# VH-VL binders against Lactate racemization regulatory protein (larR): the designs that were tried, part 22

Target 1, 221 residues: Lactate racemization regulatory protein (larR), of Lactiplantibacillus plantarum (f9uss8)
Amino acid sequence: MVLTDIEYLLSYLEAHHVPTIKKKRHTYLTYHGLAEHYTYVLKDGIIKNSIILQDGREYNLSYIAKPDVISLLRDEVSRSTDQPFNVRIESEYATFYQVNRVAFWKYVNSTPELQNYVKNYYRKKLSENILRLQRMVMNGKKGAICAFIYSLVDLFGRKVNEGILIDFVVTNDDIAGFCGISSRSSVNRMLKELRTDGVITVKNHKFIIQDVSYLLDQIAN
Short names: E, the ipSAE of ESMFold2; O, the ipSAE of OpenDDE; V2, 0.75 times the mean of E and O plus 0.25 times the DockQ between their complexes.

## First folded at step 10 (VH-VL; framework fv_ebronucimab)

Design x4 (from w1 with heavy chain N35H; at its last look DockQ between E and O 0.81; V2 from the best seeds 0.00; counts 0 for: pae E 2.6 > 2)
Fold by OpenDDE, look of step 10:
Structure x4 (fold): chain C 221 residues (1-221), chain A 122 residues (1-122), chain B 111 residues (1-111)
Amino acid sequence: as target 1 above (221 residues)
Amino acid sequence: EVQLVESGGGLVQPGRSLRLSCAASGFTFDDYAMHWVRQAPGKGLEWVSGISYNSGSISYADSVQGRFTISRDNGKNSLYLQMNSLRAEDTALYFCAKDSYFEYGQGYFDYWGQGTMVTVSS
Amino acid sequence: QSELTQPRSVSGSPGQSVTISCTGTSSDVGGYNYVHWYQQHPGKAPKLLISDVSKRPSGVPDRFSGSKSGNTASLTISGLQAEDEADYYCSSYTSSSTYYVFGTGTDVTVL
């Protein structure tokens, strides 16, 4: 069986006996708390990437729910914003490979498969950032929330009788952080509207999307 | 004006059952999760149970799990707590509390009733 | 797990400032910004005092303020008044099976 790019990376890291770090839920890997000379690769678990803004607010960037490099753009983002980059563990546990940065790039530069991984990584991240920008600019706060909820389908979505279950607890505070909304009450209000309109339901603190077309329409407009 | 009025409390023997009711008014009842919170005499507050706006989500404290049943009738703007297999430690003032949100967990209790007293004693 | 830790009692003279701590874990106070404070006078129902760590509902004097650091939330009462004598409870969302957890309560006395 041919390994995917990420599988190849993981196998490579394993073969080189790269050490791992296991972290508990709601603990943090912070840019300042992490040695700058390491590259971290999520082995298992779910994490949330965020940045702390100058005013102390947290802006959520993305969930990562499968093995991947946490961020190859981390330093660039941090340098550009001069703000800390945070990784919060969202699953019960998360395990990371802690790779020396110099070694990491030596691996990449010497292995076509890893070069391809990095290439695809940047492409993916660029796409994600474009979508994030679109969410912030288009259709106001409600549109942003709709777009965000829809984006969760690929990460956590599961078909159920009632619609598409987002099988992951996302707090309204998290939503606010993802959408750049300063008021959680505003998020609450908009979610209530979506509920009232039959677009979503909430069961056991999880979203069920009942009208995907509505979300898409809000995104497209 | 938001009002929550509890009823159904009283003196019962251990092992018996009791049903509490909460009549809500002054707000759109089916837009909010509702809760029962109790307070033993001279003790602190203890969350007992919560139910979402449409009863789609229900949760209980470990101390009452399997014995208590929370329910609501949105048509009657009423919240209920069926308490079975009552124990001495269930003796408390039981408050009905309104959640600030339609799903419980992330909201706060913005309105409380005056409570109804449940005494379990042999 | 079943309760957040508060000091049993706090006292101050009129005009003074007192602080009540509420200590939990990364599964509750430290994990979320869903910490709330309630005031309860003797023989009365609890009243919402602070929501979401630091938000003050209408009708609550600005001398009440909330904050959080790590696994500890704090309620500060500035300019303590006789009417502030009451029990104070913190609460938090928790990722445990109960979803809500209250603090042990703090008796505030005005000397």
Scores: ipSAE 0.782, ipTM 0.891, lowest interface PAE 0.6, mean pLDDT 91
Fold by ESMFold2, look of step 10:
Structure x4 (fold): chain C 221 residues (1-221), chain A 122 residues (1-122), chain B 111 residues (1-111)
Amino acid sequence: as target 1 above (221 residues)
Amino acid sequence: EVQLVESGGGLVQPGRSLRLSCAASGFTFDDYAMHWVRQAPGKGLEWVSGISYNSGSISYADSVQGRFTISRDNGKNSLYLQMNSLRAEDTALYFCAKDSYFEYGQGYFDYWGQGTMVTVSS
Amino acid sequence: QSELTQPRSVSGSPGQSVTISCTGTSSDVGGYNYVHWYQQHPGKAPKLLISDVSKRPSGVPDRFSGSKSGNTASLTISGLQAEDEADYYCSSYTSSSTYYVFGTGTDVTVL
């Protein structure tokens, strides 16, 4: 049986008896600007990466909804170029492997399969960030919202009779934070346009995408 | 001019039913979530139930779950509360409230009716 | 929590400032900026006073202000006037199955 690189990492951590921790919804695993001595690997649950902008708004970077390393392991860098971010639990609970950062890199350096995981992790994250940058700078506000909603399909999408259910409650503040929109009124107006045009509907507080082609047509490429 | 007018309150014995109505005007009714909020004499506000713009999301306070049913008729610009198995603790002034958002919870209540009184007494 | 905690009563003299707290959890006040304040005069329906933590609707005097820190939201009434004597309620979105919760209410008395 051929394991994916994340499956290999998880089995490796289990074999080395790496302890786990559990955190509740809306508590923080890590905070902006604090030194962290552990590498965390998501075992189960959903988290959100974010930063607090100078005007107090929360700018949302990404969700992690499947097992993955929470953040890159780097040498400590703090020379006015450090990018601050927070990790918040968005599911009822999330479980993480907690491994000492130095020990994690010793595992990687001694294990070719973990080296391959790290290589693929960086390529994946670079690709995701390039796509995010394109969406943010090449779209108007409506295009950014459409791109964000479309991106939720891979994370939370489930086929139902009414269309594609986004099986996760996403608030208008979350949308504003992911799309770089300062006004919830602007988000609300654009969501009304999508509802009126039959592109989305809401059931049990969750979005259902009824016209995915419309979303794609609004996204600049 | 937004107006919310409640009706259907009255004096009833425990175990019986009432149906409250709220007639809405002055706004696009099916753009917004709607709520029932009650206030027992001398007590604070208690949220009772909410319903989204399309009836796709509905929730109830634990105190009324299974006994009350919220509904709306967007063709008649009307909100309803069917109250079954009434108890003395359901005695209150019942307000109809308009949400500022199409899904309840994320908005605020920008307009309120004057309420209709429900008294449950033997 | 199935309700947000507010002090039962607060009092002040005309011209003074009073602050009303509204304490919840990370699942409501702490986790979202959907915190609102309502004012209710005796015999009247409630009316919106502050939305989204700190936004004043048109017609609400600027002596009313709102803020939030951690799991606690605050309403401040500066320059207290006789007409401010009323009950005040906070509310919040919650990630619980009801999606909405009110505070216990605060009776403000102008001495």
Scores: ipSAE 0.513, ipTM 0.790, lowest interface PAE 2.6, mean pLDDT 87
ESMFold2 (binder alone), look of step 10: mean pLDDT 92; pTM 0.930

Design x5 (from w1 with heavy chain E103Y; at its last look DockQ between E and O 0.65; V2 from the best seeds 0.00; counts 0 for: pae E 5.3 > 2)
Fold by OpenDDE, look of step 10:
Structure x5 (fold): chain C 221 residues (1-221), chain A 122 residues (1-122), chain B 111 residues (1-111)
Amino acid sequence: as target 1 above (221 residues)
Amino acid sequence: EVQLVESGGGLVQPGRSLRLSCAASGFTFDDYAMNWVRQAPGKGLEWVSGISYNSGSISYADSVQGRFTISRDNGKNSLYLQMNSLRAEDTALYFCAKDSYFYYGQGYFDYWGQGTMVTVSS
Amino acid sequence: QSELTQPRSVSGSPGQSVTISCTGTSSDVGGYNYVHWYQQHPGKAPKLLISDVSKRPSGVPDRFSGSKSGNTASLTISGLQAEDEADYYCSSYTSSSTYYVFGTGTDVTVL
């Protein structure tokens, strides 16, 4: 069986006996930003990446729910904003490979498979950021929320009788952070509208998408 | 003006049942989750149960799980709490509390009733 | 943990500032920004005082303020007045068996 790029990376890290660290839910890999001398690779668990804005607000960047490198863009983001880059654990536990940054790039530069991984990594992250920007700019706050909720389908979505369950608790505060909305009450209002319109419902603090078409229409506009 | 008026409290013996009611007015009742919160004499507040706007989700505190049943009638703007197998430790002032959100847990209680007293004693 | 930890009592003279702490865990106070404060006068129902860590509802004086650091939220009453004598309860969203958890309550006395 041919390994995927990420599987190859994981196997490579394992073969080189790269140490791992395990963190508990709602702890931070680093609160003040990731250490510059390490590259972190999520082995298992769910994490949330965010930055702390100058005014003290937190802007959520992404959930990562599968093995992936989590720190390749950190320096770019931090340098651009001069703000800390945070990684919070959202699952019960998360495990990371802690790779010396110099060693990491040495591995990458010596292995075509890893070079391809990194190439695809940047491409993927760039695409995600472009989409995020487009959603925030073009669709307004409600559109941004719709787009965000839809984006959760690939990460946490499960088909149920009522629609698509997002099998992960996402707080309204989280949504505000992901969508750049300063007022949680605004998020609440818009979610209420989506609920009222039969687009979403909530069960056990999890979203169920009942009208995917509505979300897509909001994203397309 | 938002009003929450509890009723149904009284003195009962252990093992008996009691049904509390809360009449709500002054807001769109079916837009908000509702909660019961109780306070034993001279003690603190304890969340008892919550029900979402459409009764689609319900939760209970461990202390009352299996004995209490929360329900609502949106047509009557009413919240209910059926309390079975009552115990001495259930003695408390029971408050009806309006949630700030249509789902309970992540909101706050922006309006409270005056409470109805339940006393369980032999 | 079934309750958030508050000091049993806090006292101050009129005009002074007092602070009430509310300590929880990463599963409640530390994990979310859903910490709320309620004021309860004797024989009265609780009243919302602060929502979402630091938001003050209409009608609440600005001398009441809220903050949070780590697993501890704080309510500060500046310019303490006689009418502030009451019980104060914090609450938080929690991912445990209950969705709401209250603090143990703090009796504030104005000397």
Scores: ipSAE 0.610, ipTM 0.857, lowest interface PAE 1.2, mean pLDDT 91
Fold by ESMFold2, look of step 10:
Structure x5 (fold): chain C 221 residues (1-221), chain A 122 residues (1-122), chain B 111 residues (1-111)
Amino acid sequence: as target 1 above (221 residues)
Amino acid sequence: EVQLVESGGGLVQPGRSLRLSCAASGFTFDDYAMNWVRQAPGKGLEWVSGISYNSGSISYADSVQGRFTISRDNGKNSLYLQMNSLRAEDTALYFCAKDSYFYYGQGYFDYWGQGTMVTVSS
Amino acid sequence: QSELTQPRSVSGSPGQSVTISCTGTSSDVGGYNYVHWYQQHPGKAPKLLISDVSKRPSGVPDRFSGSKSGNTASLTISGLQAEDEADYYCSSYTSSSTYYVFGTGTDVTVL
C-alpha cells in the first residue's frame, strides 16, 4: 500500500520493535541543553516546544499535535547531543517511540523512504519557523496574538454553529510565551479587546473565533 | 468601591432547596467571571462553582454537581446559586467572589462578599 | 476532591519571619503559575494577599512575599506584626474539571 512518509516511519519503527514511553500532562520529555541519547517520535498526544530565554522567560516555539519526530536539529553523528528545546506534555498523556540516536540515523541512511521523510521534515520545519519569525517581528504584539490564534485553527479548529471552535484549552501564559509578551496583563487586555470587538468568545474554557477576517487583517498589516 | 452582598441564607431541613443571591456594584459586572466559595464553621475554604462573564463556561465542585446551579443576570448585576437536595455537609458560610478574568480558573479572587449563612439541620 | 497541603499552624514573635508552605502536584501548583494567597481575619471575608505566585497587589505590605519551587509554593511574612494573626489559604488553577483548588489553611499566631 502507498503510505505517507510519516506513516512509513511509524510502520518502520513498529517493524523494528522500537520501544515506547508514556508521559503525563505537564511533565517534560526533554530539557533544553541536556545531553540525550535518543531520538523521540510522537505516537499520540500533544506537546509544546519551548526555550528559556536569558532573562528567565519561557519562549514557546510550537505545538506538535500529530505524529512527527520531536527534533532533528542537531548533528547526526554524535551518540548524544544537547536538546534544542524543552518538550512538555500538554495532553492528559503522550506516547513516544524512543529510538537510539545512532540507530535512528542508520535506519535513515539505509532507507530511501526515511531519507525522503527527513528531507521533507527539514523543509517543513524551516518554513514554519521562518513564518513564525516573520509574524512575530512584523505585526506588533496585538498582531502576534491574532497570528497565534489564527494558527490554532489548523491545529485544533472545528467548525461549530457559533464560529470556529479551538478544541484545546490554551492558557494566557501559553499565549504570552508564543507571542513574546512579558506581561500577562497585556495579553488579558488584548483578549478583552478581541472579545469586545466580537472577534472571539469563550465556551467551556475554549476560544471560539467569530471573525476570522479580523485576525487575517491583523496578520497581513 | 467594589461591593458584593450575598443574601438568601437561612435554616433549612435536609432535602430542601435554597436560592442564594449576590448583588454586585462598583465594577463592570459582565467583564468578569464570578464564583461561589463556601466555608463550613471552623473549616477551610471550598470552591463551589464558577461562571464565565457570558455564562458560556460553568463548572461545579464534585460535592455539589447535579444539585447546585449557578447563574447570573448581567442586566441586574446579580449572581445566583440554586441549591437543591441540601445535605448537612452543605452547612457553611457562602461567599460570592469576583474573578480577575473573564472566565474562571486562571484568575484570582480580588473581591469577596461578607457571606450568607446556610444551615442544614433536621 | 483534592486540596493543597498547608501546615495546620505556624507561630512567631513580632519581628520574626514565618513561612507557610502549599504543596500540590504537577496538575496544579507544579504545572501553572496561577497560585494565589488569601488572608482571612476572624469573622471577616478572605482578602487577596499574593497573586500569580509572587505578585503583591497595591496596598499589601512588602513584608509579604511569595515564591514556588516544583510542586510547592511558599508565603513568607518577613517582619511579623500583631495584625498578621489570621488564617492563610493558598489556591491554584488545576487541570481537573473543577479548575480551582484551595489549600487546607494555616493559622498564623503572633506570640
Scores: ipSAE 0.266, ipTM 0.731, lowest interface PAE 5.3, mean pLDDT 88
ESMFold2 (binder alone), look of step 10: mean pLDDT 92; pTM 0.939

Design x6 (from w1 with light chain S27D; at its last look DockQ between E and O 0.02; V2 from the best seeds 0.00; counts 0 for: pae E 20.0 > 2, placed apart)
Fold by OpenDDE, fold request of step 14:
Structure x6 (fold): chain C 221 residues (1-221), chain A 122 residues (1-122), chain B 111 residues (1-111)
Amino acid sequence: as target 1 above (221 residues)
Amino acid sequence: EVQLVESGGGLVQPGRSLRLSCAASGFTFDDYAMNWVRQAPGKGLEWVSGISYNSGSISYADSVQGRFTISRDNGKNSLYLQMNSLRAEDTALYFCAKDSYFEYGQGYFDYWGQGTMVTVSS
Amino acid sequence: QSELTQPRSVSGSPGQSVTISCTGTSDDVGGYNYVHWYQQHPGKAPKLLISDVSKRPSGVPDRFSGSKSGNTASLTISGLQAEDEADYYCSSYTSSSTYYVFGTGTDVTVL
């Protein structure tokens, strides 16, 4: 069986006996601006990347819900650098490989398969960020919400009779944070509109997308 | 003006059943989740149950799980609480509380009824 | 039965400032900004006082303010008045259960 690039990475880390750490829900793996000398690879669980401002406002950047490197924004030259964002555990538990940053890049630089992973990683992340920028800039607040909800399909989506279940509780506050909307009432209003228009419904506090086409039409793509 | 009017309270013996109702007006009922909150005499507030706008989400406090059933009729702008197997500890003033959101838990109670008193005593 | 922890009672003289704490966990108060405060006068239904940690509804005096740090939310009443004598309850979203939890309540007395 041919391993995917991420599967190869995981197998590589296991073979090198890289230690793992397990964190509980709503604890933080890293904090923005604090020194960090490890590269973390999500082994299992769900995390949220965000930026928390001094005034307490939080802007959500992304979910990671499958094995992946948390961030490759820091280079292999410095052993310790400031973390680019906060990482909070959203599942009951999350497990991470904890790799020394310098060691991680040594692994990558000496292994063609890992180089391929990194290449694909950057390509994927760049694409995601471009789409995020488009979402936040081109379609207004409602469009941003639509785009965000649609983006959840790949992360948590499961086909059900009623449509596509987002099998993860995403709160209106989460949505606000992901879309850069400071007014929760505004988010509530727009979500209500989507509900009323038959685009989404909610069951067991989870969104079900009933009209994917509508969401796509609201996305500048 | 938003109004919530509870009814159905009374004196009952342990083990008996009672059905509470809440009549809502002054807002679009099916746009909001609804909740029951109770307060025993001289005690604090206790969340009892919540129901989303379309009844797609329902939850109960552990203290009433399996005994109480929350329901709503959006056509009648009404919220209900069927209380079975009542116990002395269920004695309380039961409030109907409007949620600020169509899912409970993710909002706040912006409007409350005056409550209906339930007394469970032998 | 889980509850948020509040002091049983707080007292102050007219014009003074009092603070009520509401302590939970990372599953509720510390997890989200769904902390709300309610005021209840004797024989009356609760009234929304503060929503979403620090938002004040229309009609609520600015002497009421809310904040949060870590797993503890706080309600501050500045310029305490006789009419502020009441019970105060905090509430929060609980992520594990996806519904509300109330605080134990605080009796505020104006001396």
Scores: ipSAE 0.902, ipTM 0.956, lowest interface PAE 0.5, mean pLDDT 94
Fold by ESMFold2, fold request of step 14:
Structure x6 (fold): chain C 221 residues (1-221), chain A 122 residues (1-122), chain B 111 residues (1-111)
Amino acid sequence: as target 1 above (221 residues)
Amino acid sequence: EVQLVESGGGLVQPGRSLRLSCAASGFTFDDYAMNWVRQAPGKGLEWVSGISYNSGSISYADSVQGRFTISRDNGKNSLYLQMNSLRAEDTALYFCAKDSYFEYGQGYFDYWGQGTMVTVSS
Amino acid sequence: QSELTQPRSVSGSPGQSVTISCTGTSDDVGGYNYVHWYQQHPGKAPKLLISDVSKRPSGVPDRFSGSKSGNTASLTISGLQAEDEADYYCSSYTSSSTYYVFGTGTDVTVL
C-alpha cells in the first residue's frame, strides 16, 4: 500500500496527534511581516497567499486548494520568523495542522519519507513560480489574465457540457491582484474581450472556459 | 443617453400575479447584468433579484424566492420580473437598475429607472 | 437574511461634516472592497454617489468621501449643504447565495 508524499505527511501528523485549528472565510491565518513560530499544513479548504504593495493593493501570489504545507521559507535555524505573505481563507472554512516550526523540522530531519516530501515540495513550488513568472512577464494585460484563468483549471477545473467550469468564485479584484493590473476597470475590459471572443462565459457566478486553446495561444505570445 | 423605462405595475389583489417590464436603451444591453430593486412606501431600498448578461446567473432575495422570476430578452433590450402569489408586503415602487459589470454583485448600479408602482391590497 | 446596519438618521448644520456608518460582516463589507453608496432625494430614483469604497464618479462633489475599516464602511460629507438633505444607502457584494445586500438607509437632515 503506497501513499503519495502528501498522504504520508498527513498520516504522520495524525499519528503524532498534531493539533488542528479551523478558520472561517475571509479571516487570516497569518499576516505578512508578523512573527510566527508554527508551520501550518492545510488539511481541508482553500486559501489565498498575498502581499500588500506600497500603494495599498494586495498582490496575490497563489491559491492552495489541496492539502499542502503553507510555507517552508523558514526552517528551524532561521533568525527571522516573519511570515512571507498574508494567508486568507477563501472557502467557508479551512482546517490546518499547527506544528511548532522547530518540531516540524525535527520530524523532517529524522524521517526519510518526509525529507522526500520536502524535496518534492521545493521542486514543485520553484517550478510553479518559474512558470508563473515566465507567463506573467511575457504577456500584456490580456495575456496575463489568460494565463491566470488557465492556471485555475488545475485548481478548480471540472468538465461540463458547456466547457470547463472553474468551480470557484473568483472576483475581478482577485484577478487584478493575481495579474498585477491596477484597476478593476482594466480587468473588466479584458474579460469583456474574452467573453465577446467566445473564450469564457459565466454561470452561477463562476467562469466556464469555452475555448481553452485560445488561452494557451495567448500564453504562447 | 442611457434610459430605463419600467412598466406593468398596478393595483392587484393578494395571490394574483403581475409582470413588470423594463425597456433599456442607450447602452449595449447584453454587456451588463441587470437588477430589480424595490422600495416600500416610507421604507428603504431592497434588492429583489439580479440576472447576469447571459442569464447564466440568477438570484433572488429570500423574501421573493420561489414566487418571482427574473428574465431578460437581449434581442429586445428588455428586462422582466414575473411576480406570482403577490402579498401585501410586496407593495413597493420597483426600479430597474443597470449593473456596471456583466455579473451582479461585484458591480454597482450606475443607472436607475423611475420605477413602476405595485400595490397589493384586498 | 442579513442587511448592512446604518444609523437611522444623522443631522448637521451647513458647513459641518457628518459621517454615516455601514456595518456588515466578514462575508460582505469586511471581506471585499465592493461597497457602494447611493443618494436618494424625495420622490427621485437613487443615484450612485461612491463606488468601490472610495471612488467618486464624475459629477459628484469632492466633499463626499468614502472609506472602510474592518467590517465598517463610512461615507463622510464635509461642508454640508442644503442639497445634501436626502436618504443615503450603502450596498455590498456578499459571499452569500444572493451575492448582494443593501444597508438599512440613513436620513440626513441639514439643520
Scores: ipSAE 0.699, ipTM 0.865, lowest interface PAE 1.4, mean pLDDT 89
ESMFold2, look of step 10: ipSAE 0.625; ipTM 0.837
ESMFold2 (binder alone), look of step 10: mean pLDDT 92; pTM 0.937
OpenDDE, look of step 10: ipSAE 0.856; ipTM 0.937
ESMFold2, look of step 12: ipSAE 0.648; ipTM 0.849
ESMFold2 (binder alone), look of step 12: mean pLDDT 93; pTM 0.939
OpenDDE, look of step 12: ipSAE 0.886; ipTM 0.947
ESMFold2, look of step 13: ipSAE 0.668; ipTM 0.854
ESMFold2 (binder alone), look of step 13: mean pLDDT 92; pTM 0.939
OpenDDE, look of step 13: ipSAE 0.856; ipTM 0.934
ESMFold2, fold request of step 14: ipSAE 0.589, 0.676; ipTM 0.830, 0.859
ESMFold2 (binder alone), fold request of step 14: mean pLDDT 92, 92, 92; pTM 0.935, 0.934, 0.933
OpenDDE, fold request of step 14: ipSAE 0.894, 0.902; ipTM 0.955, 0.955
ESMFold2, look of step 14: ipSAE 0.000; ipTM 0.411
ESMFold2 (binder alone), look of step 14: mean pLDDT 92; pTM 0.937
OpenDDE, look of step 14: ipSAE 0.835; ipTM 0.921

